# VH-VL binders against Protein FAN (NSMAF): the designs that were tried, part 1

Every score and structure here is a prediction.

Target 1, 98 residues: Protein FAN (NSMAF), of Homo sapiens (Human) (q92636r189to286)
Amino acid sequence: NISEKLHMECKAEMVTPLVTNPGHVCITDTNLYFQPLNGYPKPVVQITLQDVRRIYKRRHGLMPLGLEVFCTEDDLCSDIYLKFYEPQDRDDLYFYIA
Unless a header shows other numbers, all headers, positions and changes below count from the first letter of the chain; antibody chains are not in Kabat numbers.
F, E and O are the ipSAE of ESMFold2-Fast, ESMFold2 and OpenDDE, as the mean of both directions, binder to target and target to binder. V2 is 0.75 times the mean of E and O plus 0.25 times the DockQ between their complexes.
[cut] stands for letters that were removed.
The coordinates of atoms that the task and the answers printed are left out; those that the model quotes come from them. Centres of patches stay.

## First folded at step 9 (VH-VL; from c1 with heavy chain Y100D, light chain D31E)

Design e4
Fold by ESMFold2, fold request of step 13:
Order: sequence, then structure tokens, then C-alpha cells
Structure e4 (fold): chain C 98 residues (1-98), chain A 121 residues (1-121), chain B 106 residues (1-106)
Amino acid sequence: as target 1 above (98 residues)
Amino acid sequence: EVQLVESGGGLVQPGGSLRLSCAASGFTFSSYYMNWVRQAPGKGLEWVSAISGSGGSTYYADSVKGRFTISRDNSKNTLYLQMNSLRAEDTAVYYCAKGDEVGDTYEFDYWGQGTMVTVSS
Amino acid sequence: DIQMTQSPSSLSASVGDRVTITCRASQSISEYLNWYQQKPGKAPKLLIYAASSLQSGVPSRFSGSGSGTDFTLTISSLQPEDFATYYCQQDWRYLTFGQGTRLEIK
């Protein structure tokens, strides 16, 4: 069994329409993982990078901190929306997906 | 046609207070961040404060934090800056500026003509 | 805090000249840089956003380039109405202006 290669790990928040949920994000050569501290919607959210269809950079207030990831071509709701604490962490993660 | 008109500037003593207003027209005011940017005589531009479209989020430069309060009344299309504990270094032309976002950028696409605030004995 | 340093502080040029103004950030800001023009006694006017995107209504003789820490505003053929002060402004981490570059007639 060959383990995944970890590219980066940082703190982030998962954004929903009304709230944000803090947690930990990491990205490997094959997957994006998010572990919300409160366990919602589940203990680990996993996205296979090969399934990603659309990604968008988003602004939050006075800093460009958001990343919206879709595994679909036409759905209005993203599979995950991350808000980072540092813009460089957002751009680094974007680089590994794009 | 976007228009921003500042008012409320004037002469005030150090430690005094002043409230600036900015009347906005020609765009959906509640959809955009609004900003105050100032320029001391003969000097460059300094961002002072920003407020979200709803008024739910406010931001301040360190130089004014705790002394200035940004607010907006979306029913009157008006932006405000309450300036307390004024200092000589607050002397400047104060501009009202419309925030704009293209993708995830933040630029000032429209500006008023400014109102002068002079803090002097 | 991100400091923005413009170069030169002032510049003299003739109508028809190609003019270049530089802006340097104290840390990388990707392409999150805007350029403004301000004439004496007037409010600033947005020229360029996102380092290189031309604002609507701005003449095509203006262009912007750069990424990371070093950015350039270029006026390809200077016109009489271009004599003004130019400011850069980053929008990567809050909002910071450069100190300005004054462009004067030679």
C-alpha cells in the first residue's frame, strides 16, 4: 500500500449560508480533506481531486480568503467552501487543486 | 451615473468631534462596501475605514481604531463617519469611496470630491 | 503590515514619451494591486485593477503589469491630460496605498 503524499495542511473554516465551522484542512496528491472541529456535517469531509470540476477564489471582507470547490458542472451549491485565515494558504491550496 | 457627495467637514479643536456624511446615488447602495479614504494636505492617500453593504461588518485603520465609527443608513443611501477624540494628524480631505469587487479583488471605482477636516486650536 | 513603495517619487516627461512607474510591496501580494490617477484638487480615479486589468473608460495607452512584489504602470505615449500624481494600492491584506509618484511636464 502506497500512502498519499501530503502537500500541505492548515487551519480553515468551512462556510455555509449562515455559519462557518472551524477545522483543519489538508491536501494530498489525491484528496482534499477537511476535519471540522464540531463534527458537522461529518467527522471528515473528503473530496477526490480527480472529481473536481470547478473552483473559484472568493473574497471575504478586506482579504481574499475564500475557495469554493465543485465536483459538478452545473450545481449551484458547492461541495465545499473554505475560508482561510491567510490569503497565501488559500492560494497554495488552490495551486494543488488547479 | 454614480455620485458620491461628502459633507460635514470643518474646523474643530483637538479632542473634539465631527460627523461626516456621504450621500450616494446611481447604484444599489446596499450591495457594496463603502469606504472612507483621507489625504492630509500635500500628502498621499490613506485608507481609514470600510463597512459592508448590510452594515454588519466594519473595518478600521489602526490610526483611527477606537476613535472613529463608520456607519450607514441604507434607507437614505448615506454613509457616515463619526470622528471622536480628534487630533492634529487627522487633518485631511476625507473622501467617500465605493468599494468594488471583480472576482476577489477590492478596488475603489468611484470617489466623491471630498470634505475638508481641519483639527487646530 | 504591507508597505507599498513607489519609484520614482517624481518624474518629468514630455508629451509623447513612454513613462514607467514602479510599485514595490514589502511582501508578496500576488496580483492584488490597483492603480489610481489624481489631478490637483480632484479625487483619485481608478485606472487599473488586479495588476493589469484596465478600468472601463480608461485610455488604452495605460497598462499595468507585475506579480508578487514588483509592479509597473506604463503610459505608452504621454498626453497633456496625463500629468498627475499616480498611486498604487494593494488589496491582498487590508488596503494600503503607495506614497505616490508625481508626473510633471518637462
Scores: ipSAE 0.667, ipTM 0.892, lowest interface PAE 1.2, mean pLDDT 92
Fold by ESMFold2, fold request of step 13:
Structure e4 (fold): chain C 98 residues (1-98), chain A 121 residues (1-121), chain B 106 residues (1-106)
Amino acid sequence: as target 1 above (98 residues)
Amino acid sequence: EVQLVESGGGLVQPGGSLRLSCAASGFTFSSYYMNWVRQAPGKGLEWVSAISGSGGSTYYADSVKGRFTISRDNSKNTLYLQMNSLRAEDTAVYYCAKGDEVGDTYEFDYWGQGTMVTVSS
Amino acid sequence: DIQMTQSPSSLSASVGDRVTITCRASQSISEYLNWYQQKPGKAPKLLIYAASSLQSGVPSRFSGSGSGTDFTLTISSLQPEDFATYYCQQDWRYLTFGQGTRLEIK
C-alpha cells in the first residue's frame, strides 16, 4: 500500500517548445504531478521527487514564474517546465522539492 | 563593449507624436529583454515599457498604456518607442536599458545616455 | 501595484562615513530588489541585484541586505565619487523604482 501526503496544489502551465498547456499541479511527499487540461502529452505527467537532480527558478516576462525540473545530471532539456500564475506558488512548490 | 545609443528626442506639442530609437551593439541583441525607462526633470526613475528578445511579448506602465508602442527590429539591433497623444507629463529623459536575468531576477545592467523629450506648447 | 519607498529622501555625509539607505516595499517581494547609483546628467548604474549580490566592477564598500519588505544599501567608507542619487527597484511583480535618496557632501 502506497499512501501519499499532499503538500500543495495549484494551477500552472506546462511549457513546451511549441505551446504551453494549462493544467493542475500537485506535489506530495513522494511525487510531483501535472494534469494537463487537454490530456497532452498524457493524462498525468509524474516526476518522482527522489529522481530530481536539478531544479531551477526561471523568469517569465516581468515576473519570476518558471520552474525547470531535471531528473538528469547533464541533459539540456528539462523533464518538466512549469509556469505558474503567481510567484509565491512557484516559490512554495520549489520549497517542497528543494 | 555593450553600447546603447538613443535618438529621436526633441520638442513636441501636446497631442503630438514622436518615435525614439535605440541602437544596440556589443551583445546578442535578440537574446535580451529591452526596456524604456524615463526620468522627468529633477524627478526619479519610472519604468515605461519592456519587450521580449523575440518581440513577441510587450509590457507597459499604466501611465503610457494605449499611447506608447514598444517594438524592436532584431535585424538592425534597434529598439523603438512610438509615443502618441503626448502630454506634458511625458516630458522626461528617456533611457534605453538592457534587461538582465541572473537566475530569475530582472535588473538593468546597461543603459544608454538618454534622449530628452519635451512636451510643451 | 508594488510601491517602493526610500528613506531618507536626502542625507549629508562626509568622506569616510558609513551610510545606510533604506527601501521599503508595500508588500513582500522576497529578495527581488536591485540598487542603482545615478550621478547628475548621467544614466543610472547597477550596484546590487537580488538584494545582496554585488554587480561586477562595483567596489566592495557597497553592500545590500534585507528580504520581504525592508532593504538596506550600505556604503562602508564613503568616497568622493559616491555622492549621487540612489534608487531601489523591485522585480518581483513588474518593475517599480523607489523615489530616490540623494546623498550629498557634508
Scores: ipSAE 0.613, ipTM 0.859, lowest interface PAE 1.3, mean pLDDT 92
Fold by OpenDDE, look of step 9:
Structure e4 (fold): chain C 98 residues (1-98), chain A 121 residues (1-121), chain B 106 residues (1-106)
Amino acid sequence: as target 1 above (98 residues)
Amino acid sequence: EVQLVESGGGLVQPGGSLRLSCAASGFTFSSYYMNWVRQAPGKGLEWVSAISGSGGSTYYADSVKGRFTISRDNSKNTLYLQMNSLRAEDTAVYYCAKGDEVGDTYEFDYWGQGTMVTVSS
Amino acid sequence: DIQMTQSPSSLSASVGDRVTITCRASQSISEYLNWYQQKPGKAPKLLIYAASSLQSGVPSRFSGSGSGTDFTLTISSLQPEDFATYYCQQDWRYLTFGQGTRLEIK
């Protein structure tokens, strides 16, 4: 959407129990986008920021590189798990979502 | 009660090899990262290596990459450090330390008594 | 790599004194900073994690503060058993320690 204001963009991975996909994360004033390089599970994953209910910082290995984003009141399953390459990118994205 | 007991330290010549062990008890061993941290005589602490609970991920300080190998046997609750191509600067007390995560932070909440490794000709 | 620098390297104090040790990171590490105490011939002991959280069993006279690049460990009223060496350690980018601060009796 050309009317959205871009806040940041960075490289990241979307982690699922079955697969980890490298791609790009983009956050605007209204939406969080993840675009996997391989187009799976879909060309673009979109989350409306207003639908975000919880967000958690997670450690990935020996670095604070993870974010779990939930759009429901149930914490059993996250809508998206993102693994960043730099801790600062993770914290910057957290700032725009939280 | 959490207990960590290191063994395997001793005197070795430069270029030699040594294998350290750490016996763990008092907690679910396979659920935690384990670490090796060393301290040269009269010097400070230096993180050496870490391994995930499952053993699937390993990490090394630049000073030991390519020479040291961390591993674990969860069936024996034991942590290992294989040290090859040893150098004089590797002389230190080697501690095994339990990793703990609170949120996305990481700290060493329990330590062994340490085992001394001396590399000298 | 992230370098951790403690100040001072050593200091002398008396029982009952208020003591402050500082730790500076070469870049911002947010609140990913821990403090340890080590007595001669003994293994280190965790005192503070996440910059300001007191480890269970540690006396309340110990406290940690700071974020970003500058951190402090404070002992409000020094006790005889507190004379030791103290280390800060970052867990923002892998794991590295400061050089240590030796606290001696005056």
Scores: ipSAE 0.802, ipTM 0.928, lowest interface PAE 0.6, mean pLDDT 95
Fold by OpenDDE, fold request of step 13:
Structure e4 (fold): chain C 98 residues (1-98), chain A 121 residues (1-121), chain B 106 residues (1-106)
Amino acid sequence: as target 1 above (98 residues)
Amino acid sequence: EVQLVESGGGLVQPGGSLRLSCAASGFTFSSYYMNWVRQAPGKGLEWVSAISGSGGSTYYADSVKGRFTISRDNSKNTLYLQMNSLRAEDTAVYYCAKGDEVGDTYEFDYWGQGTMVTVSS
Amino acid sequence: DIQMTQSPSSLSASVGDRVTITCRASQSISEYLNWYQQKPGKAPKLLIYAASSLQSGVPSRFSGSGSGTDFTLTISSLQPEDFATYYCQQDWRYLTFGQGTRLEIK
């Protein structure tokens, strides 16, 4: 949506029980987007910020690199885990979601 | 009560090898990261290595990469540090320390008494 | 790599004194900073985590403050058992300790 205001974008990985996919994260005033480099599970994952129920800062190993985003309770597939390469990118994104 | 007891320290020549052990009790060992932290005589603390609860992830300080190997046996509640190609600057008291996470922070909430490793010709 | 620098390296104080120790990070570490106390011949003891959270069992005379690059450990009224060496430690990018601050009796 061209009417959306871009807040930030950065590289990150989406972690699932089966696979970890590197990609690109983009957050606007209305949506969170993740675009996996390999196009899996889909070309772009979109989460409406208003649908975010909970967000948690997670530690990934010995660095604070994780964000766990929970949406609707009835759709576990809408929940995502993002692993960042820099702690500051994680905190910046958290700022716009929380 | 949480207890950590290190063993295996001693005198070794440069280039030699040594294996440290840390016996843990009083908590669910496999649920926590474990660490080795060392302290040279009269000096400060230096983090050496860490291992995840399952043992699937290991981490090392640059000063010991390629020479030290951290491992654990959760069935024995024991942490290990295999030290190869030892150098004089590796001389230190080696502590095993329990890692703890509160939120996404990380701290050492319990420590052993330490075991002394001396590398000298 | 992140370097942690404590100030001062040593200081002398008397029982009842207010004591302040500072820790500076070479880059911002948000609030990922811990403080430890170590007495001679003993293992370190966790005092403060997450910059300002008091570890369970630690006396309330100990407090931590700060964020970003500058942090402070304060002992409001020094007790005889508080003479020891204190270390800060960051957990923002792996794990690194400050060089330590030795607190001795005047």
Scores: ipSAE 0.825, ipTM 0.937, lowest interface PAE 0.6, mean pLDDT 95
Fold by OpenDDE, fold request of step 13:
Structure e4 (fold): chain C 98 residues (1-98), chain A 121 residues (1-121), chain B 106 residues (1-106)
Amino acid sequence: as target 1 above (98 residues)
Amino acid sequence: EVQLVESGGGLVQPGGSLRLSCAASGFTFSSYYMNWVRQAPGKGLEWVSAISGSGGSTYYADSVKGRFTISRDNSKNTLYLQMNSLRAEDTAVYYCAKGDEVGDTYEFDYWGQGTMVTVSS
Amino acid sequence: DIQMTQSPSSLSASVGDRVTITCRASQSISEYLNWYQQKPGKAPKLLIYAASSLQSGVPSRFSGSGSGTDFTLTISSLQPEDFATYYCQQDWRYLTFGQGTRLEIK
């Protein structure tokens, strides 16, 4: 949505139990978007920031690169785990979500 | 009580190989990252290598990459460090250190007594 | 990689003194900084993690502070058993230690 105010975008991976998909993360004043390069599970994963129940900083390997975003309990499958390539990107995104 | 006991240190010639072991007890070994940290005589601490709980991920300092291999046998609660192509500058006390994650932080909360490795002609 | 520099490299103090050791990172590491104590011939011991969290079992006279690039370890009232070498260590980008600060008896 072009009416949204873009806060940040960066490369990241979405990690699921079955697969890890590289893509791009974009966060606006309203939504968090993840666009996987391979279009899986969908061309764009969207999370409304208002639906975020909790976010957790996670460690991925020996770096603080993870971010786990929990949404409404009515749709637990909407929860996502993002792995960033730079710790600063993770923290910057956290800033806009938390 | 958490215990880490290193073994396998000794004297080796440059270019030689040595395998260190660390016997762990007192915690669920497979649930934690394990590390090797070394300390040259009279010098500071240097992280050497780490391995994830499952062993699926390994990490190395640039100074040892390509020469050292970290591994673990969770059925034996044992951590290993295979050291090849040893150099004089590898001379150090090698500590086994348990990794602990609190949130997304990482600390060495338990250490072994260390085992001395001397690389000399 | 990230370089950790401690100041001073050595210092002398007396029992009861307030002691402060500084650790500086070559780039911002947020609060991903730990402090360790090492006595001669012994393995290091974790004192502080996440810049300011006191490890269980560590006396309350130890405290850590700082964020970004500058961090401090403070011993509010030095005890005889506190004379040792102290190391800072970052876990922001892999794991690296400062060069150490040797705390000696004056």
Scores: ipSAE 0.810, ipTM 0.933, lowest interface PAE 0.6, mean pLDDT 95

Design e4
Fold by OpenDDE, look of step 10:
Structure e4 (fold): chain C 98 residues (1-98), chain A 121 residues (1-121), chain B 106 residues (1-106)
Amino acid sequence: as target 1 above (98 residues)
Amino acid sequence: EVQLVESGGGLVQPGGSLRLSCAASGFTFSSYYMNWVRQAPGKGLEWVSAISGSGGSTYYADSVKGRFTISRDNSKNTLYLQMNSLRAEDTAVYYCAKGDEVGDTYEFDYWGQGTMVTVSS
Amino acid sequence: DIQMTQSPSSLSASVGDRVTITCRASQSISEYLNWYQQKPGKAPKLLIYAASSLQSGVPSRFSGSGSGTDFTLTISSLQPEDFATYYCQQDWRYLTFGQGTRLEIK
């Protein structure tokens, strides 16, 4: 949506029980996007910020690199875990979602 | 109550090897990261190594990479530190420290009494 | 790597004094900073985590503050048992300790 205001973009990985995919995270004033480099599970994962029920900062190893994003009950399949490469990127994204 | 008891320290020559152990009790051992932290005589604390609860992930300070190996046996509630190619600068009291995560923070909430390792000719 | 620098390296104080120890990170570490107390011949003890959270069982005279690069440990009214060495430690990027601050009796 060209009318969306871009807040930030950074590299990250989406972690699923089956696979971890590197990609790009983009957050606007209305949506969170993850674009995996390999196009899996889909070219773009989109989460409407209004549908975010909970977001948790998570530790990934010995660094605070994780975000766990839970959506409304009607869209549980959109829950994602993002692993960032820099703690600051994680915190910046958290700021825009929380 | 949580208890951590280190053992295996002693005197060793440069280039030698030593294996430290830490016996843990009072908590679900496999659920927590475990750490080794050392302190040279009269000096400060230095984090040495960490291992995840499952043992699947290990971490090392640059000063010990390639020489030390951290491991654990969750069936025995025991943490290990295999130290090879020891140097004089490795002389220190070695503490076993339990890692704890509160939210996404990480702390050493319990420590053993330490075991002294002396590397000297 | 992140370097932690404590100030001062040592200080003398009297019972009842208000004591402040500073810890500075070489880069912003948000609030991922812990404080430990160590007495001679003993293992360190966790005092504060997440910059300002008091560890269970620690007296309320201990407090931590700060975020980013500058952090402070404060003892509001020094007690005899508080004379020890104090260490800050960051958990923002792996784990690194400050060099320690020795608190001695005046």
Scores: ipSAE 0.820, ipTM 0.935, lowest interface PAE 0.6, mean pLDDT 95
Fold by ESMFold2, look of step 10:
Structure e4 (fold): chain C 98 residues (1-98), chain A 121 residues (1-121), chain B 106 residues (1-106)
Amino acid sequence: as target 1 above (98 residues)
Amino acid sequence: EVQLVESGGGLVQPGGSLRLSCAASGFTFSSYYMNWVRQAPGKGLEWVSAISGSGGSTYYADSVKGRFTISRDNSKNTLYLQMNSLRAEDTAVYYCAKGDEVGDTYEFDYWGQGTMVTVSS
Amino acid sequence: DIQMTQSPSSLSASVGDRVTITCRASQSISEYLNWYQQKPGKAPKLLIYAASSLQSGVPSRFSGSGSGTDFTLTISSLQPEDFATYYCQQDWRYLTFGQGTRLEIK
């Protein structure tokens, strides 16, 4: 973790079926991190980029703000679903994962 | 097979109100964003308003915000536009348009033939 | 708001010509651009979405290209039925149409 190189960070929301949780996202050369402001479900959600199997861009209303990340080939439920406030931040993060 | 039919246009005085309807058929109406797009005589297209498939989210162009209200009745496959405080610049053909999201985009894949609204006198 | 500027405002061309019209966005919109055709007295028809993807049922003589701020619609061999006004529309941030380009068949 000490040798990780930060690529970007920004504000985003983690989307669940019932609520959205605002927080901070960052991506390094090895991991995607999300830190929800309210600590739910965890103080930090971490996804190892090597485990990512599928990613999808998603639309939210009249702006292309969503990113859905799966660490499995076949599950219907994503491991994390992020809604960004700006389309460019979503596309930049997508670039570092894809 | 997709069909959109607008109605309710006409002549209205400034400050008046009018309600437009759009009858939809040939697709699962509740699954799609629906839109109003208008075109003033001799002018280009202007997006006016959008509503989500469930009706839970609505969006408006700045030019109509606070005066127009978009709604839908999914049991009747009908889209509505309530237009209040009408102005001369609202004079246009009003199109009902189906929103289509192929992946991450938002395009208008099917359009009605429009209904004319004239605000004058 | 993102302004979309089309060029030229109008043009005349002959059957068989290659026709190019341009749409420029006031800021980068990536590939989030759609093209429509509108014939006189009729509703618009979708031609191209996502800058370059051809809508089902649209003839292959139509193509779109570009990303960022500059986009092009091309008709490779103009047909008599292509007389129309063409509009671009961005879907990066809300929905904004260009002012239109009127294509007249000589």
Scores: ipSAE 0.640, ipTM 0.878, lowest interface PAE 1.2, mean pLDDT 91
Fold by ESMFold2, look of step 9:
Structure e4 (fold): chain C 98 residues (1-98), chain A 121 residues (1-121), chain B 106 residues (1-106)
Amino acid sequence: as target 1 above (98 residues)
Amino acid sequence: EVQLVESGGGLVQPGGSLRLSCAASGFTFSSYYMNWVRQAPGKGLEWVSAISGSGGSTYYADSVKGRFTISRDNSKNTLYLQMNSLRAEDTAVYYCAKGDEVGDTYEFDYWGQGTMVTVSS
Amino acid sequence: DIQMTQSPSSLSASVGDRVTITCRASQSISEYLNWYQQKPGKAPKLLIYAASSLQSGVPSRFSGSGSGTDFTLTISSLQPEDFATYYCQQDWRYLTFGQGTRLEIK
């Protein structure tokens, strides 16, 4: 009965210190999900929107493509760092979180 | 005081090469994107190339891609533009510009006075 | 590729006038627009970033507004030192300048 409402879905990359992982991001009324393209060995990353404490727009070179999400008030490392291929997709996702 | 000083401009034949330099001071050079922006005589501004603070990422306008190479030496606080296969259309004043990505934007907050490149037979 | 079109291409004005210059993007660029002033024989100088934020050291008679595709630069009371060419520049997708607007005496 209780279900999530999908707001948007797009391609993105999850950025980590070691590697950038291409995949799909979607956002619902309650959660942010990132699914790596090769999901078999890699789990889906899930962030509950109510747990989000800080969110930052980040620039990647000559385009505003980055979104850094923290579920903590004071940690230096984000819970997820997304790099989009289109600035509008980044801004649309930001809008649903903020 | 932030200062950017370009050098290396001059007269060159079509098909020739020229290397521009930009000496930077008054800021932490390695922390900022650096850019070349050019202006043909009597014309508007055209962005040419950009390079990240570390030098790991480079970007070029389509009009110069494959012919120009941007580089930097952070130990000398110096930006470079190697220009090969020069054409008459490359004739311009070349400006060195500091990229300021305050927050999420990318503006050119400091500019040098430019160096003139003339490509003519 | 994003085209930036400025209007007018040139204008004449008197000291004390209110001047408005427009910049139009070929697609939405949100608020990712900067304004520069250039005097003859000199390098450009940043005036406005992020559509409406005044750069440090720029007189308050300069202001910027707009979002999406339509942007304006306003000089509320023109001073003798304001006669120059003005350029807009988008930073949404790479970096593109407008063609310029020449503001002349009289």
Scores: ipSAE 0.676, ipTM 0.877, lowest interface PAE 1.0, mean pLDDT 91

